# Designs tried in a protein design chat: miniprotein binders against b1l550. Part 44

Target 1, 279 residues: b1l550
Amino acid sequence: MRLPEELLERARDIHSEAPSHRIKLDRVGSFGLKVPVEFKGFLLLAEADVWVSLPEGRRGVDLSRQVEAIYELSNPPKDPFSLCREAAISLLEKLNYADSSGVSIRFDAPLQDGESLKYYGVEISSIASDEIINKIRVEILGMTACPCTAELIRAYKSSEIAATHTQRSLGILEVSTKAEHPDPDKLASIIERAMSSPLRTYTKRPDEGGLVIRSLSNARLAEDVVREMIHLFLEEFGHLPEDTHILAAVRSMESVHMHDIYAERSFSLDEIRKEISSH

## First folded at step 4 (miniprotein)

Design za20
Fold by ESMFold2-Fast, scan of step 4:
Structure za20 (fold): chain B 279 residues (1-279), chain A 100 residues (1-100)
Amino acid sequence: as target 1 above (279 residues)
Amino acid sequence: SMEEKLEELLMKLWELLFELAILVEKTGDKELYKLVARLIWLVMRLVRAIKEGVSPEEIIRLLEEILKTLEEIAKKVNDPEIRRLVEEIKRLIEELKRLL
């Protein structure tokens, strides 16, 4: 037994009602949605968040329209960049009370590693208002070898002590721009090139020596890695708008300490160019 | 003492291996790189075996594998500096073998 149509038409629209307190909310939406995306020829199951601003005079957001916006655009699966941008625009069109909308899509991106695949973390966002701002965050694990390793060898220290200064490090590049999202594979490449060596999906025992050779030949502090990431970023992406904002960071997971070493720098392209040219 | 002599030899060995690793990486020779990677791995195993008090027979076997790897590297290398390092490392390994 269905309700009569007249009764359904008279049903109270809770979301359109005035709230108990006239307070604007910045982000209201559906978080943790599973959406299929096509990335570089791979069909991946990504996690998406969708949101809109809510004005002080409106009690709630129509969540069903948010889910409709992203799912309509997800079938058939498309690239996560177009999906992110198009869904953010669609949210503003469908929810006309909102001043801004946003979509964030997270997935593990496959990267060719010899005959195998390794994965790195990607988060893409598009935030729409009077303009569109595109954000991307790439995180990838690599290897750093402490320059103190060379000093310990030079000072005639044990090889085991030297070896314990090799550690996993997480490299992070985050970019916010009015231009298109930077290619995450290029961001991942910048991070890996800045480190002492990349991590491999599969390392045979003789290949462990190769990792050590590369790390020892390219020993770097976390601070060195961040500076190199910035240098390489400027070479590849220096053409982006001057107001493009970048975060470059490294978290070194040192086994000889009870704590991590962390180094970061946030900057706009305009800021960093002025800084580099002054030295 | 024997322990002091052993530590001295191991320190010199790692110093030369570090120099060899840097030079080999710069050559871009993938096969040479693989041989030097194997050499470093064998030396890491040797140092661990010595510190853990593994049998002399097992240590001697590792030393022989190291010497064989050094001979294979020497056959592939044209650079005089790399050849010098390989010969110095070989001499240190033979001295280490004589001490064990």
Scores: ipSAE 0.000, ipTM 0.365, lowest interface PAE 15.0, mean pLDDT 79

Design za21
Fold by ESMFold2-Fast, scan of step 4:
Structure za21 (fold): chain B 279 residues (1-279), chain A 100 residues (1-100)
Amino acid sequence: as target 1 above (279 residues)
Amino acid sequence: SMEEKLEELLMKLWELLFELAILVEKTGDRELWKLVAELIWLVMELVRAIKEGVSPEEIIRLLEEILKTLEEIAKKVNDPEIRRLVEEIKRLIEELKRLL
């Protein structure tokens, strides 16, 4: 009878063989791993992907070494930022044939909303090579209202028309930087402040009417929301390195069409500052 | 083989542990979640101890700590579905203990 250790060694022998075709692969790894994390006082079950680059002369990666790297560091549960960064570094140390490694961790982050919790999406990544690049993506739902509809209501006093043209919108901020991961709660706050109104959990019919009225008072197109998100981001995070790359985007679900409206802008801090300083 | 049985039990154990973690997360009970996180750690330590061929005494110690943690979870749980999962996990640990 053979122990698990011997079975793992046999797998490594196969992976060290020459491949049928001498082609480098960018990302090879274990995807969809469940890992416990501690986030701002909450213990959450997150989903993780771990991967490394594979050189053209090697048939495969040692997947068991990848799983070991993240699980060794996930215990006791720690913050997902440290886990992400430390696991990416550990992967390169354990798998010395790799030129780069990466770890992505996804979870729904709790946010207090009155007497209940609402959740927003968070994905963080660390990519290690000669340097470490940290990436974070935050997605949160809010409301937008058509400015044209708001003007019409002020002229004609029609709340029904306003309600028809109020949309649920997904705001997205993605940041890639050599600095530490930005605080996702601050990114979520930027998105919500850029929206016409935040979306509440457990909305009752009277509360829903109030949200519509508030959205009309702060009517914004998807394009307006993206510009406001960029403005607010620069106020909060303008101190990040000049080569920090940002994606700001909004997806608005149309009330009268089967398709959505989408607006986005990608930029580096250096690029956007030069653009703004032209004024 | 004995090896194949061990791997099968470990795979089933991880499936149940993550199912337990998901259910406990839904309760919002942070104290209960801390116990489940501790349980997951102990099982990771058990797997590493088995693979590294540590002493039978150390492996037995880890199995006993796992059972103790499961008992603490059982004492604090009011949800019958979580209780069922704890009992299923206990049975797998007892099977694993018999193999070792």
Scores: ipSAE 0.000, ipTM 0.102, lowest interface PAE 24.6, mean pLDDT 78

Design za22
Fold by ESMFold2-Fast, scan of step 4:
Structure za22 (fold): chain B 279 residues (1-279), chain A 100 residues (1-100)
Amino acid sequence: as target 1 above (279 residues)
Amino acid sequence: SMEEKLEELLMKLWRLLFKLAILVEKTGDKELYKLVAELIWLVMELVRAIKEGVSPEEIIRLLEEILKTLEEIAKKVNDPEIRRLVEEIKRLIEELKRLL
């Protein structure tokens, strides 16, 4: 049931009124919207958040205009990067009282793995003000193996393949830049190459045994994986603006403990280059 | 108490699995090594299932698959030390099954 025009007009008037307290709000918007996106030939159902800043003299935001902005741009479905940027710009144009706007879009991205597909997590954002800041976060599961135990066993038994416990680890790369969003497939590739072995979603059990064996041959601490991710990131994306900010992190889901191990590093490209060149 | 007992059993299990993998690697039997790698993967899945609090039915299914894999390993092994180690691991899995 649609509301009468009179009620809709009264609601819009209320939003333009002065609030009880003159306090600015940073983010006011519609969260958890379902939007279709086209990603590298796939039609995916994504989840989106849209928001704007609200000045201290205005009571509320025109939520109908926010929903209109993203849905007009999402039909027909388009790539989530263009959708993110265009919707953020459109929000500022439609809601001229706002100083800033933002759009975040989350989805599971398909990745070819032999004859099957696996999925990794992607969240992209665009925040518009006097400039646009683009952010992307990629999360993907892989395998790690403990090198400390491997070295002890190898020394004791003179074995080339040391038996060690293996575990699943979640690799995370997050990039915030004034340039275009980095290619998430390349970020996912960096994470997988930094780990002891990639993980497959749809595979036969004997193939998983092969992943475990490969992990044992390439044992790495969570700390090792983070450092390798940073190294590989600089090789692939070192051309980005110097004020680009990166978060590299690993969460290792220990096979013998009920708790996890976590390692991370946040940095700007300018910061990390100075650090590396000092060695 | 229960969590401490579980962690103690898991540590003992990994120690035995390490020893099994070393002994099997020394045989040069690639098929047997593949079965041991599968066993290790199943134990990792069991630990993940316990940590994520999945259904008791799913945990029991994983334990039964582990026992089946151990039986397949036992059928392919002629070495008495490896056979004895497989039986020791089977007893430890049965102990985990009773605890869970």
Scores: ipSAE 0.005, ipTM 0.368, lowest interface PAE 10.7, mean pLDDT 80

Design za23
Fold by ESMFold2-Fast, scan of step 4:
Structure za23 (fold): chain B 279 residues (1-279), chain A 100 residues (1-100)
Amino acid sequence: as target 1 above (279 residues)
Amino acid sequence: SMEEKLYELLMKLWELLFELAILVEKTGDKELYKLVAELIWLVMELVFAIEEGVSPEEIIRLLEEILKTLEEIAKKVNDPEIRRLVEEIKRLIEELKRLL
């Protein structure tokens, strides 16, 4: 949406004034905008944040120009990756006092799960300056279970007892790269394959019992899951630029404690490749 | 509560038992592995007995059998990490016995 010209002129005059203190701000913008996007044939309502840097000599940012930049590019709805990148570039063109701009778009991505759909979290960003950095974060719930022997699995006929030794875990992969955004479905697949078992949409208790038994047959510590995610990531995305940065993490939600177990590793492709090859 | 304390001890017990099983499998000692498998089976019977509300006398009998199996494992182990786990598991079983 576009504001009347008279309101825009008045706002620009105020924002061009000298500030109370000559301090540069890194991110100033409109956060929590609702934007339609098209993802793999689905029309989704996403949340977007848009921002620019503000120089020390300028009082404020023209917020109406920020909103205009993203909404002009979102009608008709387009894929969130192109929208993110193009809006970040457009912000720098429209707001010439800024040294950098950024756009983040968040949505729940549908994934086929038998006859129904399940959802996983996606956040994509593009940050523009002298170069463009593309970031993507994927979060998906799965199950982990304490490592156990084949004898224990065979003896577990009661899913209630087995359930005390399984927990919901959130797998996280975040990638920052100068290349195009990685495919979020492939990132989600990596996380699910590293887990003891994916989390299904529950319709009935028998499905829950089967999920718990599957988790016990493929028991993994959070530390095991993070290492496996890194291994699988390198197999799928080792072709990305060497300065690509990755965060791999797992948060295990303990049902009997008020705290979570957390494991993570951040690295660049150059760093991890040297580490692995030295062993 | 006593019920919450019991549950916490059982969870910690399972964590240590699984760690013990993994380390013992790596030794390749099939007799030691058999004893650890028997230990896991006894702890599972203990959990079933507690869930079913079996008599305190039967629960104590299972705890005594578990302690006996742990002593047999301790006699066969030279690895300091495995010995540490066995002693930690014994401590937890003794604590469970005091709660029941």
Scores: ipSAE 0.000, ipTM 0.097, lowest interface PAE 19.9, mean pLDDT 76

Design za24
Fold by ESMFold2-Fast, scan of step 4:
Structure za24 (fold): chain B 279 residues (1-279), chain A 100 residues (1-100)
Amino acid sequence: as target 1 above (279 residues)
Amino acid sequence: SMREKLWELLMKLWELLFELAILVEKTGDKELYKLVAELIWLVMELVRAIDEGVSPEEIIRLLEEILKTLEEIAKKVNDPEIRRLVEEIKRLIEELKRLL
């Protein structure tokens, strides 16, 4: 059952009232909306958050206008980057009391893996004000192998032949830029190439052992993986504006401990270039 | 004492598996390489199961799978050095089975 239009109009009027406390809010909106998107030939059901800033003199936001802004642009389904940017702009146009708006869209992106598909996590955002800032976060699982375990075995056993302990690791790249969103497939590729081995679409199969042997041949600490991700990022995306901000991180899921190992570095392109050139 | 002995056997097993992997890779035999990769993965699962304190039934199941894989490797092996390694690994698995 839909509410009468008269009740909806009265509800909107309440939001224009003075608040209990004259405090600006940075993000107020509708979170967890389901929106269809078209991504590289796939029709996906994504999850979206939409928000605006709320001035100190206004009690609430017009939530129905926020939902309208994204749904009007999502039929027919379009690429999530255009949807994100266009919806953020539309929010400012529809809600003239706001001085900033934002849209985030999350989905699992398909990636071809032999004769099967695997999936990696993508979250994109566009934040609009006097300028537009585009953000993208990519998360993908892979494997790492500990070179310290191999060296410890060599030292302890007086053996020149050693094995390494392997772990599943989550690689993370997050980019914030005034330019267009980077291609998430390229970010995923950077993460996988930095790892000891990519994780394939396998069950408990003989082929899974091949990943373990590959990881043993390319043993890397979480710290090594983060540094390699940064190196590969600069090769692929060094052309982005100098004020582009990046977060590179790895979360290693340890089998022998109840806790994870985490390594990260955040930087701007200007900052990292100066750091590298100072050595 | 028992825990230290268990850890020593697991570390020696891991060392021999790496030796086996290197020798098999040098043969260029893709089927042997695949079986050794499977073996290494099963041993990783065994180590995790022991560390997490899973049931004895689960651990025995893993040991049985490891022994099956070793038998398949043995059927395909003509190199004396690889045969020696497979036999040594079998003995370690039987020792682990007796401790569990």
Scores: ipSAE 0.000, ipTM 0.272, lowest interface PAE 13.6, mean pLDDT 78

Design za3
Fold by ESMFold2-Fast, scan of step 4:
Structure za3 (fold): chain B 279 residues (1-279), chain A 100 residues (1-100)
Amino acid sequence: as target 1 above (279 residues)
Amino acid sequence: SMEEKLEELLLKLWELLFELAILVEKTGDKELYKLVAELIWLVLELVRAIKEGVSPEEIIRLLEEILKTLEEIAKKVNDPEIRRLVEEIKRLIEELKRLL
C-alpha cells in the first residue's frame, strides 16, 4: 500500500527533529542492497551498502534518498568501480546535512581458468568527504606447501628432493588510495604468483593432485607468501600515491592442524620504501 | 587428545604420501604418476571434510576411494620400496577410519 501524502510529510518531520541525545553517528544507511553490475563483460548480482554521517542535531537520515542514489546509477548496469564512486558523490549531493558518505560493493569476480571459470572475492568502497578515498579488497584461494616438514624429510632420508604437506590458503590484498581502484585481476594475479600454486576449477582429481605435487617444488610458509605478495605489489603498483595504505595477509588452512595459521602486514607505500632502503 | 591423535596421523600420512610421489616420479610412469596425484587430491579432500565436519557417509566414501586408488597403484608397481609405502599408507588410512 502507498502512504497518503500527509503521512509522508509527518515521517519527514520526524527525521528532521532534534534527537534525545546530541551525539554524532559515523555511518547510518541501507545495508545489503542487491544491485546488478557489469564486470569485464559479465553481468553479476552484487551486494551493496550505502551510508552517510549523521550530525548531532538531526534525529534520522532519509533512507529512501540513499536507495535512490545507487539505483538511479545502476540502470543500466555499469562497472562496479564507477558505480561505487558516483553513488558516494551522489549521496553527499542528495543529503546536504552529511559530512561524509560511503558505498561498498561486494561480488565474486570471474577469472578465465583454461576452458572453465573460477571466482575470487572482491569488495570495493568509496568514501566521500572533502576528498574521495577508494578501497579494494581481493581474496583468492591458492595452495601452499610447508617447507618445515620438507626439511625434516630431507634431513632424515638424505633425499635430493624435499617433500612436504600442502594446504589451501586464502590470500588477501587490501588497498586504500586517493587514486582510482587498482585492477582486481592484477591483485588476484599477485596473490596467485606468491602462492606455491594456484587452484583450478577442473573437475578431474588428477589435475588437482598434479598441482599439489607441483607445489612441493615451491614450498612456502604463510610468512613467505605475505613477503612475496608485498614484493610483487611494489613492482606492479609502486606508482600509487605515497600515502596509499596496503594490507597483505594469508590464512593457511593447515592440513595437519585443526586450526589455521595467519600472517599479515599493513603499511603505507612511504613506510615500506623507507624500511626496504634501510638495509 | 582426539584432536592431537588426528593431527599426528595426518602428518604421518602426508610424509608417506610425498615420499611415494618422489619415488613414483622417478619411475617415469605417467599413468602411475596420475594415480598418485589422484591419491594426494583425495587425501586433501578427506582433510577438508574432517575439518569442516561433513557427514560420516562422505568421509567413509573418501576413505574407500583412497583405499581403491592405493590398490590400483599396488597393481602397477614391482618396486619393493613403493609397495612398502603403499602398505604403510593403507594401514594409516585404516587407523584413521577407526578414529572417525
Scores: ipSAE 0.000, ipTM 0.383, lowest interface PAE 11.1, mean pLDDT 81

Design za4
Fold by ESMFold2-Fast, scan of step 4:
Structure za4 (fold): chain B 279 residues (1-279), chain A 100 residues (1-100)
Amino acid sequence: as target 1 above (279 residues)
Amino acid sequence: SMEEKLEELLFKLWELLFELAILVEKTGDKELYKLVAELIWLVMELVRAIKEGVSPEEIIRLLEEILKTLEEIAKKVNDPEIRRLVEEIKRLIEELKRLL
């Protein structure tokens, strides 16, 4: 959304006044801006937030400078990673009273699924101060199928699991690093590989049976999926700096309960390697 | 409570679907097993719709699709045990429809 010039001009007059209370603010900015981005050959309309820190002696921020910082870098549309990083740096250059700045960009990312496309959620941010911290969150739906109880062992101990209840599950990977943003397609792939089965963009009734059969052949608890996601993440991204922080989570939309099952683990690369090595 | 009764019906439904899938797999009829897998998909979608609070019309539509799939399974089966399970599942779906 483009802000009106009259609004930006009016905000500028007020912001230079002393505040009623001398309190620093961590994030002040323009939220919900619409920005075109180029992602892997696709032109997408993304949503962006831009912010800066505000010192205790200043009433407000220059909103026109914030909007200018991202819009001048978005024409022509560029990849959201470069836009995010460059806009955060530009904010600090334009607003010299700020100690830190940040930019967050959200969009639905297309992913090839055979001859079709499906979409997954991406949120990218860059936070600039004395150094730059890059964050990315990927979320994608898949299927899980729960292993059976002790009943299966007693009644069918010689047989494989033929059927268990199946449900949609949302997989989540968040990464915060001083290195470049990880490739979201690789994060999405990790999540899908950890699941019992991926979901297809377009599935007719006959193909739906195939997805269910695949899930039943690869039954996993939410806890199993989170552990597998961490294992696969370490294989793909173990080269990132040791202070890189990761959140791996799964929300299983249980088909036998009105509530969901949730499992998560937050860790730094240093923490998880020490944990794995000691056990 | 309504929620407790709903969850009890869902647990019983999944138990019967599990039994049905095992018996159908033992027949070696891959087309039948595919129909049972489609039935499982529809039940998964039904629970999702209930949890998301979608319209009663959409929930009833899913319940009717489930019943239609059960009829397709029944038409292909001469095994009396499989037929019994299909009828038990139909009764649970009708009970679920009345509860919703």
Scores: ipSAE 0.217, ipTM 0.655, lowest interface PAE 5.2, mean pLDDT 82
Fold by OpenDDE base, second read of step 5:
Structure za4 (fold): chain B 279 residues (1-279), chain A 100 residues (1-100)
Amino acid sequence: as target 1 above (279 residues)
Amino acid sequence: SMEEKLEELLFKLWELLFELAILVEKTGDKELYKLVAELIWLVMELVRAIKEGVSPEEIIRLLEEILKTLEEIAKKVNDPEIRRLVEEIKRLIEELKRLL
């Protein structure tokens, strides 16, 4: 139901009033919007958050203009990267009292897995102020094998392939840069390559025995996976600006313990290069 | 198909073997864990043998050795949950033996 124009005008007047307390807010907006996006030839329904800063002298944000900004840009559906950037800029133009804006778009990204599709989680963001910062977060499930049990078996049998238990692990890469958003498929690939094996959705294929064997051959601690993710990231994305910020993390869903194992490293490209060069 | 059934059985076998390994590791019994490690290794060899199309005689040999190892594990296990897993694995191996 569209509120009568008169009520909308009255609401706008309230938003422009001086607040009872003159305090700036960093983010005011609409969260959990549904927007169509085009990604790799797929039309996807994504969740979107849109926000702007609110100056101390203004009581509220015109939320209708925020929603309008992203929906105008979503018809026809476009790639989520352009949508984020363009919407963030448009928000600052439409809401001239704001000194910063932001857009986040979340969806499950399709990835080809043989004849089927698997999915990984993606959040694409852009924050606009005096500069534009692009952020992407990729989450993908994989499989890890514990090297501790593998060593116990190797001590008993000199085999190249040591038997160990496998577990599901969530790999996370988050990149914030002044450059364009990094390719999410490449980020997902880095995570999968850093793990012992990728997770396949179909558990009934003969190829799963092979997957288990491969996992056992590539036994890695969560810490090893994070280090490998960083290494692979530097090889693929080392050309990004030095002030690019990265979070690499792994959450291993332990079957042996009642708690999950978690490892992470947050760094800038400049910082990590200096660290590696110093050893 | 027969191949699909074989694949299903092998997958289930791996799940049970890893569950067994986890439970045995928790006991802290190193000798029992070594036997389970041996069992897992033998199953890996079995899977490889099936994939590579080795002789039926060699596959049967591996199955028999797996069953022998399971019996050795069963003799050492007092935990009811571990015993259940060992028996379930044994049933799967026997079913595989009938299929192969």
Scores: ipSAE 0.013, ipTM 0.322, lowest interface PAE 7.4, mean pLDDT 82

Design za5
Fold by ESMFold2-Fast, scan of step 4:
Structure za5 (fold): chain B 279 residues (1-279), chain A 100 residues (1-100)
Amino acid sequence: as target 1 above (279 residues)
Amino acid sequence: SMEEKLEELLWKLLELLFELAILVEKTGDKELYKLVAELIWLVMELVRAIKEGVSPEEIIRLLEEILKTLEEIAKKVNDPEIRRLVEEIKRLIEELKRLL
């Protein structure tokens, strides 16, 4: 939404004033904006954050310029990766007092699941300064089954579908790189392949039992899933720059506990190759 | 060695159990599916017992429970392909019993 001209003019004057304390701020901006994007043939309503750095001698940022920058570039709806990069660059050009700018865009990505669709979470960002750093985070639900198969089958024998509904896990891959954003569908595929079984959009009771049996045949700890995700990531994306930073993580939502199980590893491509080669 | 032959029989057993599970899933019979899940659990317990060096008496008890579960499956199944798998699994269990 546009602000009245008089309010915009007054706000600009205030923002140019000296602050109460001469402290730089890393991120100041408009968060939670609704932006339409085009993703692989789908029109999606995404949520966006836009921000810039604020120097120690300036009281505030011009928020209306930030909102204007992203909305001008989002009409007609555009590929979210190009929108992210172009808006970050535009913010830095329009707000010349800033040393850096950033844009983050979040949406649920459709993924073909037999005759239906399921969705996985995507967050992308671009941070512009003397260089551009692109970041992507993919989250997708799957199933994990403890290698202690006796525990899962005992639960299943005692209740009809307990293991199918209680062993949900969230897989996470986050990549930060100077290269272009990796394809989120490939990241989602890596996560699903690392899990004991993918979750499906629509299941009948025989299919639900099939997921339980398949998960028991491919039982994996959260730690096993993280290691497998890293292995698969290196096979698919090992060509990225050596300073590319990756986070691989799994959160298992254990129904028999009031808490979750969590496993993660952060690394650069250079770091992980040296570690693997040391054996 | 006896250890290598035991490993070979356990791998064959697991392959047939997974084939059985896939075929039973296609029937839509929840009772059969539960019996196959129980069968897989018993076989995993057998593998664990063998790896941990549990007493021969306990291993034999597990083998007997596996055979009882296979008989319950056989009583409920008319499909010739499923019956063939059940009989082949029973044969492997009897071979394992002779080796232990």
Scores: ipSAE 0.000, ipTM 0.140, lowest interface PAE 16.0, mean pLDDT 78

Design za6
Fold by ESMFold2-Fast, scan of step 4:
Structure za6 (fold): chain B 279 residues (1-279), chain A 100 residues (1-100)
Amino acid sequence: as target 1 above (279 residues)
Amino acid sequence: SMEEKLEELLMKLFELLFELAILVEKTGDKELYKLVAELIWLVMELVRAIKEGVSPEEIIRLLEEILKTLEEIAKKVNDPEIRRLVEEIKRLIEELKRLL
């Protein structure tokens, strides 16, 4: 913040006034803040959003106090999970008019892949009120192969047909829970295992050919991948509270069509177990 | 590659910036802390500008503001350790400027 302290003092006075209209706002805050985090031995530049609820009788939120809160907790850099939880709690303590607070932190996480590193997307949040809800979203690219393409290859032994029908797919797992944040590396692993094959950090044409052939032995529709992600999630994280909510999704960029294929399922652990038991 | 070298420089830069912020906070100098906070914010904005592919003119503007802020910090610095960090940060910014 580059403003003189006198201007910040005047802003705080104004924000405590009654608004022109007595309307409650759900989220008011500072979005797109750049913050450093320490993640599994790496110093990363993350992007953060911080917010609080604003009651109908108050004109505004002290945004500078929000920024101070997260920056104080981010120095020295700490793990993004602790930062997220501690900042959300701190915001409620510092802004006593608020009923709830939230912090979201986004970054690209490094993942060891043989001798190389690759990156996958992570967004974590903590929302504090009379309880704390922890959310995590992981996105990672992988490969899928159409089952019909595998059958055509068996008929003609043509690698070019197989290559035409392999596509990049974005796998998505999002978890909302009262327990601690799930390990994002484990979520990324679930997504990659559900795919036809993972995407490598450095792909040359020969490596790409091998990836296509591997995908054909594990040919899957986007719908298959979502179901497999759910199955693998239940094996790894089925011990989480029953009211834990999960979103599993795949976006497949089809090689022969101008449009993408998208498959998704949202559920609670309680809901999905009842569904599986009835079938 | 240029991207890997850029990321390496940015990582080193942020490590020094946070070390600087910790030391400055320990001094209790509110004016100096405000300048360091502004410096960190400007560097974060620079990273965002580079990542989003904004105009070269905006990137140059941010680099100039960063260097100006470093000069203002240098004028107020008495501690030898803090002075060392400021000079090291300045060197990394000049290196980053050449890379861009």
Scores: ipSAE 0.000, ipTM 0.096, lowest interface PAE 21.7, mean pLDDT 77

